# Designs tried in a protein design chat: VHH binders against Homocysteine S-methyltransferase 2 (SAM4). Part 12

Target 1, 325 residues: Homocysteine S-methyltransferase 2 (SAM4), of Saccharomyces cerevisiae (q08985)
Amino acid sequence: MARLPLKQFLADNPKKVLVLDGGQGTELENRGIKVANPVWSTIPFISESFWSDESSANRKIVKEMFNDFLNAGAEILMTTTYQTSYKSVSENTPIRTLSEYNNLLNRIVDFSRNCIGEDKYLIGCIGPWGAHICREFTGDYGAEPENIDFYQYFKPQLENFNKNDKLDLIGFETIPNIHELKAILSWDESILSRPFYIGLSVHEHGVLRDGTTMEEIAQVIKDLGDKINPNFSFLGINCVSFNQSPDILESLHQALPNMALLAYPNSGEVYDTEKKIWLPNSDKLNSWDTVVKQYISSGARIIGGCCRTSPKDIQEISAAVKKYT
Short names: E, the ipSAE of ESMFold2; O, the ipSAE of OpenDDE; V2, 0.75 times the mean of E and O plus 0.25 times the DockQ between their complexes.

## First folded at step 4 (VHH)

Design a4 (framework vhh_7mjh_2; at its last look DockQ between E and O 0.06; V2 from the best seeds 0.00; counts 0 for: pae E 10.7 > 2, placed apart)
Fold by OpenDDE, look of step 4:
Structure a4 (fold): chain B 325 residues (1-325), chain A 119 residues (1-119)
Amino acid sequence: as target 1 above (325 residues)
Amino acid sequence: EVQLVESGGGLVQPGGSLRLSCAASGFTFSDYYMSWVRQAPGKGLEWIGRIYTSGSTSYNPSLKSLVTISRDNSKNTLYLQMNSLRAEDTATYYCATGRYWESGDFDYWGQGTTVTVSS
């Protein structure tokens, strides 16, 4: 009935690669939800009518999004809580108390679980500290990044997610800075009591957005040794260039050959400025088939899509995963 | 210093087309998602669309049929092609960027370029 714990499932199925969902924000936006706000894809859940009215348009849209990714072959999906830190929510929404905030998170997780069912895995999605300060792509956290209290930023959301048994995995997405990475990795089981992964925000040049190399990242992890949180389950790359993503993941694999990895790149679609038309895959160096194959060869256990990826992309990913596993 | 400078606005007749440009400087243009937003007189900001670092685009469903966003990274320039313009498209148009696209916020804005659709 109930799904196996993710760790157990993957252990029991050493060749299994889970298909992750795609660009949730993209899908919501395309379907009419105004996600361009400080809390992004959390916005539909801020309205009480979302919860009180089953006929809510936004409610239907979110459900349909999940369904479409499920139908596309997604086996593990995310909550739409990338920008749902207490700081972001309390500063930008009518939700002003921790109690209200917790209620919001609980509702989102519950709703998500209900949408995907009990046999699918659910990720509690957490955006980086840099998302709040608008530095996700630069990784520039100022002159004293080592003095940033990352834990205080993450604490409300993390504490909530740690207690929620409807979540299978906590996802720290799009980490762009080595100091933030170090902070997360420094947290013991009392702080991170659930399986979690870290997605790195990586430049096309193959380095973390702040300039940190995969080797340096690997060294950080190696230096932790037995002190590393046993719940640290995956390391990988997200919101990364489609074309460069295979090589980047491989570099990480080379540095950490025993680490389970994940990858969910951007779609890689490029608009032809001369023809003023979208050419399918015209600018992609590789197909999903090729990329997925490479990911798998590099130790990826979770593969999905990030920005601009659609259920169609997930279908292709799913097909490729099935082909090579 | 990050700078975004919009251009190409002006007076256009209904049914006409217009291409706006946004010249970016002071940051690695290719590393950022770019967006167009507009503000009509007396109205709030309206999101038009976004182009990802990959070149993929997302549009406001209400405007999708009327607009095309593109970018030229070699020129550090963002474009907004608008077709079949209507009076209601009269607005100041802004290019914006600054953060991860899912953050839903922008750190940097241009000064805007005004488009007036009138017969």
Scores: ipSAE 0.013, ipTM 0.223, lowest interface PAE 8.4, mean pLDDT 90
Fold by ESMFold2, look of step 4:
Order: sequence, then structure tokens, then C-alpha cells
Structure a4 (fold): chain B 325 residues (1-325), chain A 119 residues (1-119)
Amino acid sequence: as target 1 above (325 residues)
Amino acid sequence: EVQLVESGGGLVQPGGSLRLSCAASGFTFSDYYMSWVRQAPGKGLEWIGRIYTSGSTSYNPSLKSLVTISRDNSKNTLYLQMNSLRAEDTATYYCATGRYWESGDFDYWGQGTTVTVSS
């Protein structure tokens, strides 16, 4: 059962909102995979035993994670490739050559597609340049960020993902810096030949991590106008404060009312530093029901979760999407 | 109770060296990556570098030639060696860690130790 191209499906179903999966890295860690390494949640795929051993514990864990998100109601899911740039992989793992790297990416995408089936949408996820240099919390890319060759950094992963028919959408997640955003928006169809989205990393004060305002970001997009790559399909926010995310998304909607939006915030859990445990969000005004309703009103077409969001959170999101669409 | 306690700050001449320590308690230190971050007076936070559980490191490229991060899991201690210090390196230095897998957030911070680079 072939799925429609994502943009056609959403155009044919103007009220449809797709439920995205949740926090893959957190789920893998909670299930026993040690993700604190230079390639983060991609680490289980680096081992050849993951691929060759049918009884691999890590393979079972990753399959169960995908299944749990599917059972929770996810309709579009992500490859586990947030920190899987060629530079990150080749510098920090035994996978060194471009050929080995392409094989790794192909295997990850094939595995993910096999887990979710042919009727679900699959995002090829790409983390920001800032994640590689560990500047993701400030967005501060140094003295001359306009001179960084972002394309060369992303090129091996982009060339691979552009060719992979098992992906439906490319996602540039957690973009913290205006110069990286401008670079991605400058790439024409010869560089980005597949539908893609840009997810912004926004501080609780409502600005991009580097200090750029949402209004400035919207103006960059408006200034490009009809020159923008037609594959640019969604703008949104991810890995942002649960409580502030509806207002941030609404500000983008007001500035760009015709832009399809997406949102996947961090969970509303609060870490209790005394007890060293995550506590549930007790603010009823900011439940998933409330937040999802606000996202839909702001024009979101894809809604899910980022850090610390579980299949249970995705069940709540799915129920709210059904209720309000 | 997670505690991160920095020490080793103080006054250093330009061109000098200093080693900072971060004593960790209340969690399994060897299972967590650790970071150093600094904040100059009146400025924003600047990430210095990170050391993973494997011993691999990642550094702020602008600081890579000046700093070395190491850890001693047997002593639950994180270290920052700084060399060839400049006046611009005057800052409060924090150690931090977290369980996040994406940009920007640390769950645990120390109180900081102040380094002043001045003749």
C-alpha cells in the first residue's frame, strides 16, 4: 500500500495534522542504551553486531521503541540521526570512509522504514552544525559565522538523504543560529531536492538561541519570497520550552500566515533536584490537550514531542489532535 | 543530591596557566558526559568543551588550542587545564552535565569558580 507524497497528502487533506514521534534519545537511554557519546543516539547502529546478530538486545530495544511510538499514534517518525554528520561519525567511530558512511545511513533508513511500515511517513533527521561543535545552547558560532561553509559540513548526509526513496521529508532540527538558517534557505533544488523542514531552537524568552527574534526570522523568509526552494515545506520549533512554545509558534503564524508549521517541544516534566527524579507537569493550563489545541489554531500540520517525551505523551498528543481536528 | 563544586580559580598573570577542578557527587559520574562553560562579567554563557563517558572530547574551536578537559572517574572529578591565558579569559567557570541528547540544556550546574587574568 503505497503512501501519497507528503505534500500531496496534506494538500488533499487540509485539516489533517500528522502526529510525530517523541524523544528517541531519552527513550533509548531509559531502555538501557548508553547514548552519552559523540554520536549520541546513533551509537547502537555503529556496532556490526546490531546488524548481524538477530538476538541483539540493542536491536530489540530500538524496534520496540518504534513500535511503542506507532502504537501510541505516531503517523510520521524520525530516523535516529540527530548527530550523524559525516564529520561526527568519521572522527568518532570506526566508520571512516564515505562509502562506509553511506552504508551506515542506508542501513539506518532501511531499518527505520522496516519498523514503521510503508504507510507511515519517515523523516531523515539532521541536527545542526552547532551540535557538532557543542555550541547548541548559545547558537554562538564564533567571530565570522557568515563564512562557515555549512553546505560542506552537511553535504555527505544531504547527498545520501536526497537519493533515498524511503524518506518522505528531510528535517533540519534544532537550528540555533541565523547564519545556519540563512544558509539552508539559500540552497536551491540542486542541493535540496526532497521536501524539507526547518525546526528552530528557541530560548524561553522567545528568541533563537543566538538572540535573533522570531520577527527577524520571518522577515528573512518573506524577503526570499518566490526565490525560496519550493521543497521548503514546513517551519517550526523543536526542543523548546513546553510552556512557552504555543506563544512562540503563534508569533510565527502571525508573521507567516501561509506557512505550514510544525512543533515538537520538550516534555513539561520538571526535574526535582532534591529527589533527582522527573516530576509530571502539574500545570493543567499547559497540558498536552491545551498545547496541541493552540498549535492547531496556529496552523501546525505536524505535532509531536522532543526531549523526554514518551509514547504516553504521544498518546495524549494523538488524542488531542483527533479531538481538535 | 547532585552536587558539582568547582575549585582552583584565582588571579593569574597573562600568559599563565591554571587548572580547575570540579568535584561531583550524587550521581554515577562515569555514566555522564561533563562540560565546562564560562561567563565573562556582563556577558553571555560560552561553552568551552565536553568530555564523554568514553573519554572522547569536543571543544569550542576558538578555545581548542588553549584548553584540555580530562576526567578521573575514580575520584569523580572533572578537570580543565588552561594555558596561555589572556585578559579576555577572565570569567566565572562552571562545570555542568545533563542527560539531554540535543542542543542547549544542562540539568545540573556548579556554583562556579572565578578566574581573573591580570597583571
Scores: ipSAE 0.000, ipTM 0.377, lowest interface PAE 10.7, mean pLDDT 84
ESMFold2 (binder alone), look of step 4: mean pLDDT 82; pTM 0.821

Design a5 (from b1 with V98T Y101K E105R; framework vhh_nb_b201; at its last look DockQ between E and O 0.08; V2 from the best seeds 0.00; counts 0 for: pae E 7.8 > 2, placed apart)
Fold by ESMFold2, look of step 4:
Structure a5 (fold): chain B 325 residues (1-325), chain A 121 residues (1-121)
Amino acid sequence: as target 1 above (325 residues)
Amino acid sequence: QVQLQESGGGLVQAGGSLRLSCAASGRTFSSYAMGWYRQAPGKEREFVATITSGGSTYYADSVKGRFTISRDNAKNTVYLQMNSLKPEDTAVYYCAATEYKGSWRYTYDYWGQGTQVTVSS
């Protein structure tokens, strides 16, 4: 009631950039909810005590996470549903039937909306097909990825999200594979009836995890032209290298100058694969101020954080957005 | 692999204070998120506090304002200062270290053996 439809709001405010929340999974882990399991950050919602016990510790933790991102300046936030496909839930939790699954999704969305209020935008978050086999960072979908039935994998979650008016945007996050991208882009309004975005999982050298170039991705979109679902609202990058993300986003802007973009990279810490630890960002030339400025110049309309980004990071992003818009 | 050794537990009167220590050995301490968990008889293990490698702190609602987690990277030690103790704080307290394996999606926890804290009325 207090918010305009997202597409209308951005059209009416052409210079506006919305601040997205940060890394929900790592925030929940740091707050005492163990998220290393087949449903990732959705795990606290699986227990009925989360819903029935007014004093649930997990319930307070999740609510406080949302509040902390809101207080940091987030204006659009995500449901905690990265690995909440029907396959992931039904195979790994006591929630087995479609009816139980729909109830779970409805409760998660309603809880999230309650936490953020009616004035903020809410994304229904959907992780990639590869997430259920931990392949979103390689993009390796096997020998015949073109034959994967991506629609059947996503269908129960999509049918639920399409009907839920508490969501403002559906987000396909961390898409690492060209065949999955093509499948999503092929879906018409009967399949995707709500505004949606696609976030690409991109190697720091500027290619999709499966090796597809940004030019090839842009060409797929150009070839579809007017056949693309009109609800396709943003293209972007997420869960990508902090330092390389501005150049990656700019390459998308150059190839698709009229596309509304988004970006939410990992924090500036770098993972040392030899030592298997997180290190401070050694490249002192890139800060959130610098990165956000570059994102805005590349046409980003939504900017936030992915892995290991905290409310403090979102506060810095919010400050930079205010400064450069 | 990392080994964790808690110390500093004991009997304390309600309203009193106690400081727990957890010494870490093995891999580099400074890269782990360190935490304290507790388990009372008949209850599941519950979160108490975490301090990240960068020094950010998080607390369970039941202990906010009373407990303080801190770390000394030079001594490979994490501390839990427990003030204004209540009988409800009686539990075995466990030190934990969280290591992120490869991708950010997988974490591994290492646990100490625990130290008993008993708060008398």
Scores: ipSAE 0.013, ipTM 0.502, lowest interface PAE 7.8, mean pLDDT 87
Fold by OpenDDE, look of step 4:
Structure a5 (fold): chain B 325 residues (1-325), chain A 121 residues (1-121)
Amino acid sequence: as target 1 above (325 residues)
Amino acid sequence: QVQLQESGGGLVQAGGSLRLSCAASGRTFSSYAMGWYRQAPGKEREFVATITSGGSTYYADSVKGRFTISRDNAKNTVYLQMNSLKPEDTAVYYCAATEYKGSWRYTYDYWGQGTQVTVSS
């Protein structure tokens, strides 16, 4: 059965919380795909053999990744297009034309849709401008961030995603800078014509990476009033510290009590440089059960995992969501 | 703050070899992913190679089989061995570093000033 439009579905089910997938890049890496490249988890799709050879190992890996998140309980999943801006792709891959780029995006979306099925929701994932300049975790966009043409950067990917009816939601992930946030929020329906959300890149101290407070962010949104894009569907936090994420989300909820929120924090794992392995976060303060409960109480409608989260984490999230909704 | 300094660039004939070095200062080198980029005149900067903190390597298709990225954590240095050089490899080569930020979605935070590599026909 065909899925309801996401907005309608959530409206019809006011208590429903959707389970998002987890660390796609992490899973791909664990399964042998080298995601440490300029286009990150898009890398398997850059090879023509991915598309021409049904027996492609990478094809199998990506499909299995989706399947494992589905089996874990994910109900909404992302395309692996975080670092798939035209700028990033054209500078770092053999894909050099807009036509080729569009073809790539279309193929990725099609493949993703086929993997997850028609009854699941699909997010068109868009990384921040900061990813292009390597600042998604610092928020430092230079001396004149207000003069950055963010739209020009996003335009190719946005235009593509806006036209793709296989996508249910566009996700601006890991926004670290208030000027970028303002830019995105300034776009009307002619520019951003599909439901979208903004995930904030937030420091452990509870501020945007550039130092902007949640209150300031809330004020920006409040000041927009009726000028806000009606497609703006969710605000939330992603790629954020697991331990601080509940308080951070609550701060957003307090500032914007009527905003539907989303949260998908990191697992909290720490890389041991000596052992060259990822270690569990020994300082993990809460369980997924506790964190999810708090998210729900703070108005979260989408909950998942970000970096280093696994299908197992998603399973725990899913269990918690079911428990509290 | 991490400072990166490239060295080893120069003029070489087609078919020749060069070894670039990048010395990193600052925090524990072993925690950084390191990479090489290059920019030819009138062209955009492009990816060449990356080596993760765990030692995994990735190469641009254009340099696969010819270039090798490696690191020496004891020396805080990343290397790019370039063999079978071609005129089209002529560019300024930049070293890049990324500190782990608790995410696999990290980009390079630090860049060197670059070293010129010129391959003559």
Scores: ipSAE 0.017, ipTM 0.317, lowest interface PAE 7.5, mean pLDDT 90
ESMFold2 (binder alone), look of step 4: mean pLDDT 83; pTM 0.847

Design a6 (framework vhh_7xy4_2; at its last look DockQ between E and O 0.02; V2 from the best seeds 0.00; counts 0 for: pae E 10.6 > 2, placed apart)
Fold by ESMFold2, look of step 4:
Structure a6 (fold): chain B 325 residues (1-325), chain A 120 residues (1-120)
Amino acid sequence: as target 1 above (325 residues)
Amino acid sequence: QLQLVESGGGLVQPGGSLRLSCAASGFTFSEYYMAWVRQPHGKGLEYIATISSSGGSTYYSDSVKGRFTISRDNAKNTLYLQMNSLKPEDTAMYYCATGRYWESGDFDYKGQGTQVTVSS
């Protein structure tokens, strides 16, 4: 019952689209875990009681979240590690040394794998450099973003994930800046030895958060050609506007028709700035059925939800995937 | 119950200095990233500085880099902004802020602000 390597499975099943899970951070918050902190949704794993106390309330909550996404139809799921960089953890938690950090990551991955079983795919989730300073939605990395040593920032997490056989795919999500994208694309198999994807953080007008167009991104990839790490498996968009996401993904498809794509947008909810809450959007013009149909037509192979997407949203995505594939 | 109270603004001549403070209460200050945000009259909000919960990591917008310094004192639940070499374009209402949902494009909490006016 061992699962096939992800790349082989998708090659052998050219019509298959995998259903990804939803917004873990907002789900944990809705279930009572405070995620407003420097390590965001990593926070329940920092306490040793999570690991040592079988009756831990946080442990039950996280396990129930994974189970609810599985029951909704998720086939590939993420570790809860969006803001679990070594810099963020070592600066903001009692976990200080590289050895302690590696133990944390190993336990998070083991826990996630145990929750989802051996027949589901598991993504090692990595947030962008900008996440540690809250810049992933502007893409503004300062005056000399080309001089940022992105590799040193990611290295401890990457080295751990590269060695962890319980992961099937590494995901660089919410990438908002062309220089960070170029850095990741420059890393060879010695740095990125596992299949990986890059998820772009895209403004509703269809440009990367730093202003780079989808056509410019496609041209960067075309110019690199055969030099791109062969483990680069998917390009896509995540944590983007629900209504604009189909057109954004289609623009990538038109520019890179042979690239396997993925998409997991935010929910269609609107933010009430006075009450500091998310509300349903009665003016929403698209449904998950419509959006998923368009994603499949654009060549998406993995479809799920990002912020504020619940197991109910994943159930709708799963139903649409079954309908159109 | 949660409060962020800014102080230290005022009228200052170009080239001068001010130090802004933000007193925080109603939450565990040492667990949160903090930011300074400013709004010139009739304009949008500008994120100008961010600091990690420990104070170990900072970020500055290009408009203030090299002139402003963000810091925090977790024992006093206080955030600071040292503003040097002030220019007329620094004139704005200054807010301290924190957020639960970093991707929302908005703050969960901000104070009433403190006005900084750079002119003579």
Scores: ipSAE 0.005, ipTM 0.308, lowest interface PAE 10.6, mean pLDDT 85
Fold by OpenDDE, look of step 4:
Structure a6 (fold): chain B 325 residues (1-325), chain A 120 residues (1-120)
Amino acid sequence: as target 1 above (325 residues)
Amino acid sequence: QLQLVESGGGLVQPGGSLRLSCAASGFTFSEYYMAWVRQPHGKGLEYIATISSSGGSTYYSDSVKGRFTISRDNAKNTLYLQMNSLKPEDTAMYYCATGRYWESGDFDYKGQGTQVTVSS
């Protein structure tokens, strides 16, 4: 059965909150796929055997990951293409041409759609420039971030996703820098022709990783006024601290009360940026129930999990969403 | 503090069997995927088996498929690896593991390991 366009669906169901999937990379790693590589969770798709061999172990693993999130209650899911920019792929894999790259993206999207079915929504996931340079958690893009040609970085993947009708939403995830945000928001419908959202990489202190405040972000959006891309559908936070995420989202809601928001925080674990490891958090303040309730009150229309979240977390999120909507 | 303690390793002849155990503490065991990995002397870490949090799904590397069985008892916070038809090439330090290092490809949480030696 064909799904309604996402925008229409949400308009027709003003109280509906969609449950997003969780940490795909985490699940793949837990299941034996080495995701810690330059192309991240794209790595299983780089091998031709993934596509040519129906008995491929990696193929089974990816499929089961999707199934587990679906069974947990996910209604909207992502392609595993966070680090699948042309730059990352061409520099780190045997795929060196745009043609080959497009083929890869098409295959991934097709496979993902087949895994989740026609009644679920699919996000084309796009990681930030920061992900390519390993700065998505610092927001440090160097001395001249304003001179970075962000469009050229995003262009190959964006052009592909714009043309793919199997995608319902394009997701710019984990944006850590205001210049990158401004660049994305500057693109008109000729460049960004599909519904999209922007997930902000936000520090525990409630600011973008580069130090930009939610108020400043809000002002950027306000200043655009009617020039803003009409396809800009959601703003929110991802890969953010679990404990601080409700307050952060609320601050964004206060600054932009009419903006549909999304939130998919990390698990209650703490990321050590120096050691580059996740540590158990003994100071988890809230339950998913409490956090989800707060998200909903702050205007969230999509709620899920990011790093270190599991299908079980999604199940809890799903239960909470049902409880409060 | 999250702790993983492996046991059950030892010396065995080719074709023999061993059962490894991993005692988990300091976290909600039943919520985590668990894995067995091994490291032969002088070689890198190798993924050999993974099990979902509920135990409903298992994954094996080709090198151990059909010979090894991963299982868990969530009530006992224990992970198991039944190793049958052992070969000399199975000689390695075996680790119970979960989580990941963000950019290293190694597990964040790993026990001290238990040595398995297969030799005639």
Scores: ipSAE 0.012, ipTM 0.241, lowest interface PAE 9.1, mean pLDDT 90
ESMFold2 (binder alone), look of step 4: mean pLDDT 81; pTM 0.824

## First folded at step 6 (VHH)

Design p10 (from a6 with Y101L W102Y E103D D106S; framework vhh_7xy4_2)
Fold by ESMFold2-Fast, scan of step 6:
Structure p10 (fold): chain B 325 residues (1-325), chain A 120 residues (1-120)
Amino acid sequence: as target 1 above (325 residues)
Amino acid sequence: QLQLVESGGGLVQPGGSLRLSCAASGFTFSEYYMAWVRQPHGKGLEYIATISSSGGSTYYSDSVKGRFTISRDNAKNTLYLQMNSLKPEDTAMYYCATGRLYDSGSFDYKGQGTQVTVSS
């Protein structure tokens, strides 16, 4: 491949911080794509016209989104597959078979790779089991969360991404529950054969959505020790409060000082109902410059944005990364 | 450990009204944006309305503007949706959700929802 394997590149360049793209779902929504669907940002890919008609409006919008993030300074980007589990796709789209599902994922990965080129890293994005039931921001997995078969839920998407050499990294996003985290960390190299990261869904006050503390998460990782899949490459926080995110990442760094971390928070914007526009938070305590500096100090190796983060936000992140690395 | 319990749905004639309620517990309700979203049978989730943590700002989807009103009582940890001039197209399971954005992919759905059926 034209690019070095991701872990080797970061080992050879210990001060390098990769700039991740912004919030794809919210960016596509801002560009006129209706993402209010259980498959979320994957919805434009479900239409055959996306694939068969080069003049497709949705195809042009998705290409322009990737190009705008690249121009802003993104170096590692995600496939548009956050709510693209087999269960979600088969229940909410015309796709009903595993063969059709695998073809969809392969086409999305190919499209993403073609948009970003061979020099950039590509993340196969996977949302949590909680995203299917709309509980990724509560972590409420019911009375017996330890009995949920997470492996069977993730298996079709995992098996597809494991086999796809166009992916550099698998990203488990917005994991809100300790039992799901434990399940992912328990999967060996035969189940999860590519480098991967886990992004945690955390309350503004710095605990996992289900109430688990960063210290408790660190203890789970320490207790597993050498039993953890050697492909586990990063731990971090995503879709988290902009203002409180640096302190949350620092608490994770203090609990796990040798762990490579990542962070990509929400923009912090608020909606003005009178003007019908999104405004920057006027009471925002931190700038991207300040937040990125603190993330780097806490051991972040990948920094980007989540919901409501635009190419402009990524440009500011990229500038701050250059300034502090 | 957030819990949201929806109520107030039912069968209603076109042009009728319903008031939905959502009882919240397990979090500091007054610090969270709250939303109503709905899912018609066999269709995707549709955003309906959002209200800021203080109740000072509200946003509505175009399909319900002027007909629905979102409100909250922070002292009672309760979210409301007043639905007037109901249409058959409003038939759906209604969920209350918590989050920072009105974007349906960023909100939690907690209960079984409450079914609204507008006959015609």
Scores: ipSAE 0.000, ipTM 0.150, lowest interface PAE 17.3, mean pLDDT 83

Design p11 (from a6, 18 letters changed; framework vhh_8fcz_2)
Fold by ESMFold2-Fast, scan of step 6:
Structure p11 (fold): chain B 325 residues (1-325), chain A 120 residues (1-120)
Amino acid sequence: as target 1 above (325 residues)
Amino acid sequence: QVQLVESGGGLVQPGGSLRLSCAASGFTFSEYYMNWVRQPPGKGLEWVSTISSSGGKTYYADSVEGRFTIIRDNDKKMVYLQMTSLKTEDTAVYYCATGRYWESGDFDYEGQGTQVTVSS
């Protein structure tokens, strides 16, 4: 194996910051793949032609996306599995059994590993319960969120990823509700046996989507203390406003100064309806250079992009990381 | 805070047309995919259509493809659903939803929705 275990590598290299890939769903959409489906960016993998036909257009597109992020400087990349819970897959695709589901996930992980090679890190991407119920933006899990069985929802995907040695890290993305965060943090090593991170879904104003403050999140983590699964490796923010993200990450750093952090914000682009084009971030006081510098200052160990971030954005992130590390 | 206000529903005969509107506030509208979802009487929520943040890409449920058109105006912070060739099966409360992608569930339904009734 060309790479050291992730936690060991980062412990041995305390100043190293890993560059994460960009927004896979939006990138695949930009490349012509129709991702408007409950399984989102996983949709091209559902077709048997993706696996059986070497001339598959979708297969070439997904491979080129990974290659372009690698060429841009990505060192750690995600599986294309954000909306790939057993519930989502079995309700919205021809896949009906746990065996078929496990085969799908195993093939996606194998494909991702083959695209990136043995010297890069691979994240098994898992979206939140909020994504499944269409409440990720608000974090509103109803009247009794404490009664939601998060473990049963996550269990099939989690058990599959726990067994797969091709994965280096499990990423729980865009978590918008404190009860879901508490549930994940309560799972012991028998349930969650790989290094993992939690990416928070936050308002522009710097609170979790459900209204929970960074200080309240920090208190939950401090209260759990040694009871937290020792595989909990990073906490961060993802798919957050580009301009506000440095201040939000800094607030998390101030609340949890010893926590390794990560950040991968949206691009900050604004659509011009008259010219029918995307304009760059209108606040030119912020660039990837300044944002990345601030992230590193706040303790970020993994930095990348989310929605609307392209290989060009990752190239700029990579350059800034090299400049400030 | 997010605010979505749907309007334009009503009673229409089979084969008729109707245009729904959604006024958005409280977020950076141009960064978000916008969605229409509906809830028929006695049934769960059903996704109808999605428009990308730029308006450059549109997606439709098989049941409405070729009959419905989703459009947006980022300057006015509006999204619309133009419905034609309406069927009795289209009877539902229609909701506008914010978020990056309906497919990822990165949206939420707010407000009262707007009732569409297709009946002779």
Scores: ipSAE 0.000, ipTM 0.212, lowest interface PAE 14.0, mean pLDDT 83

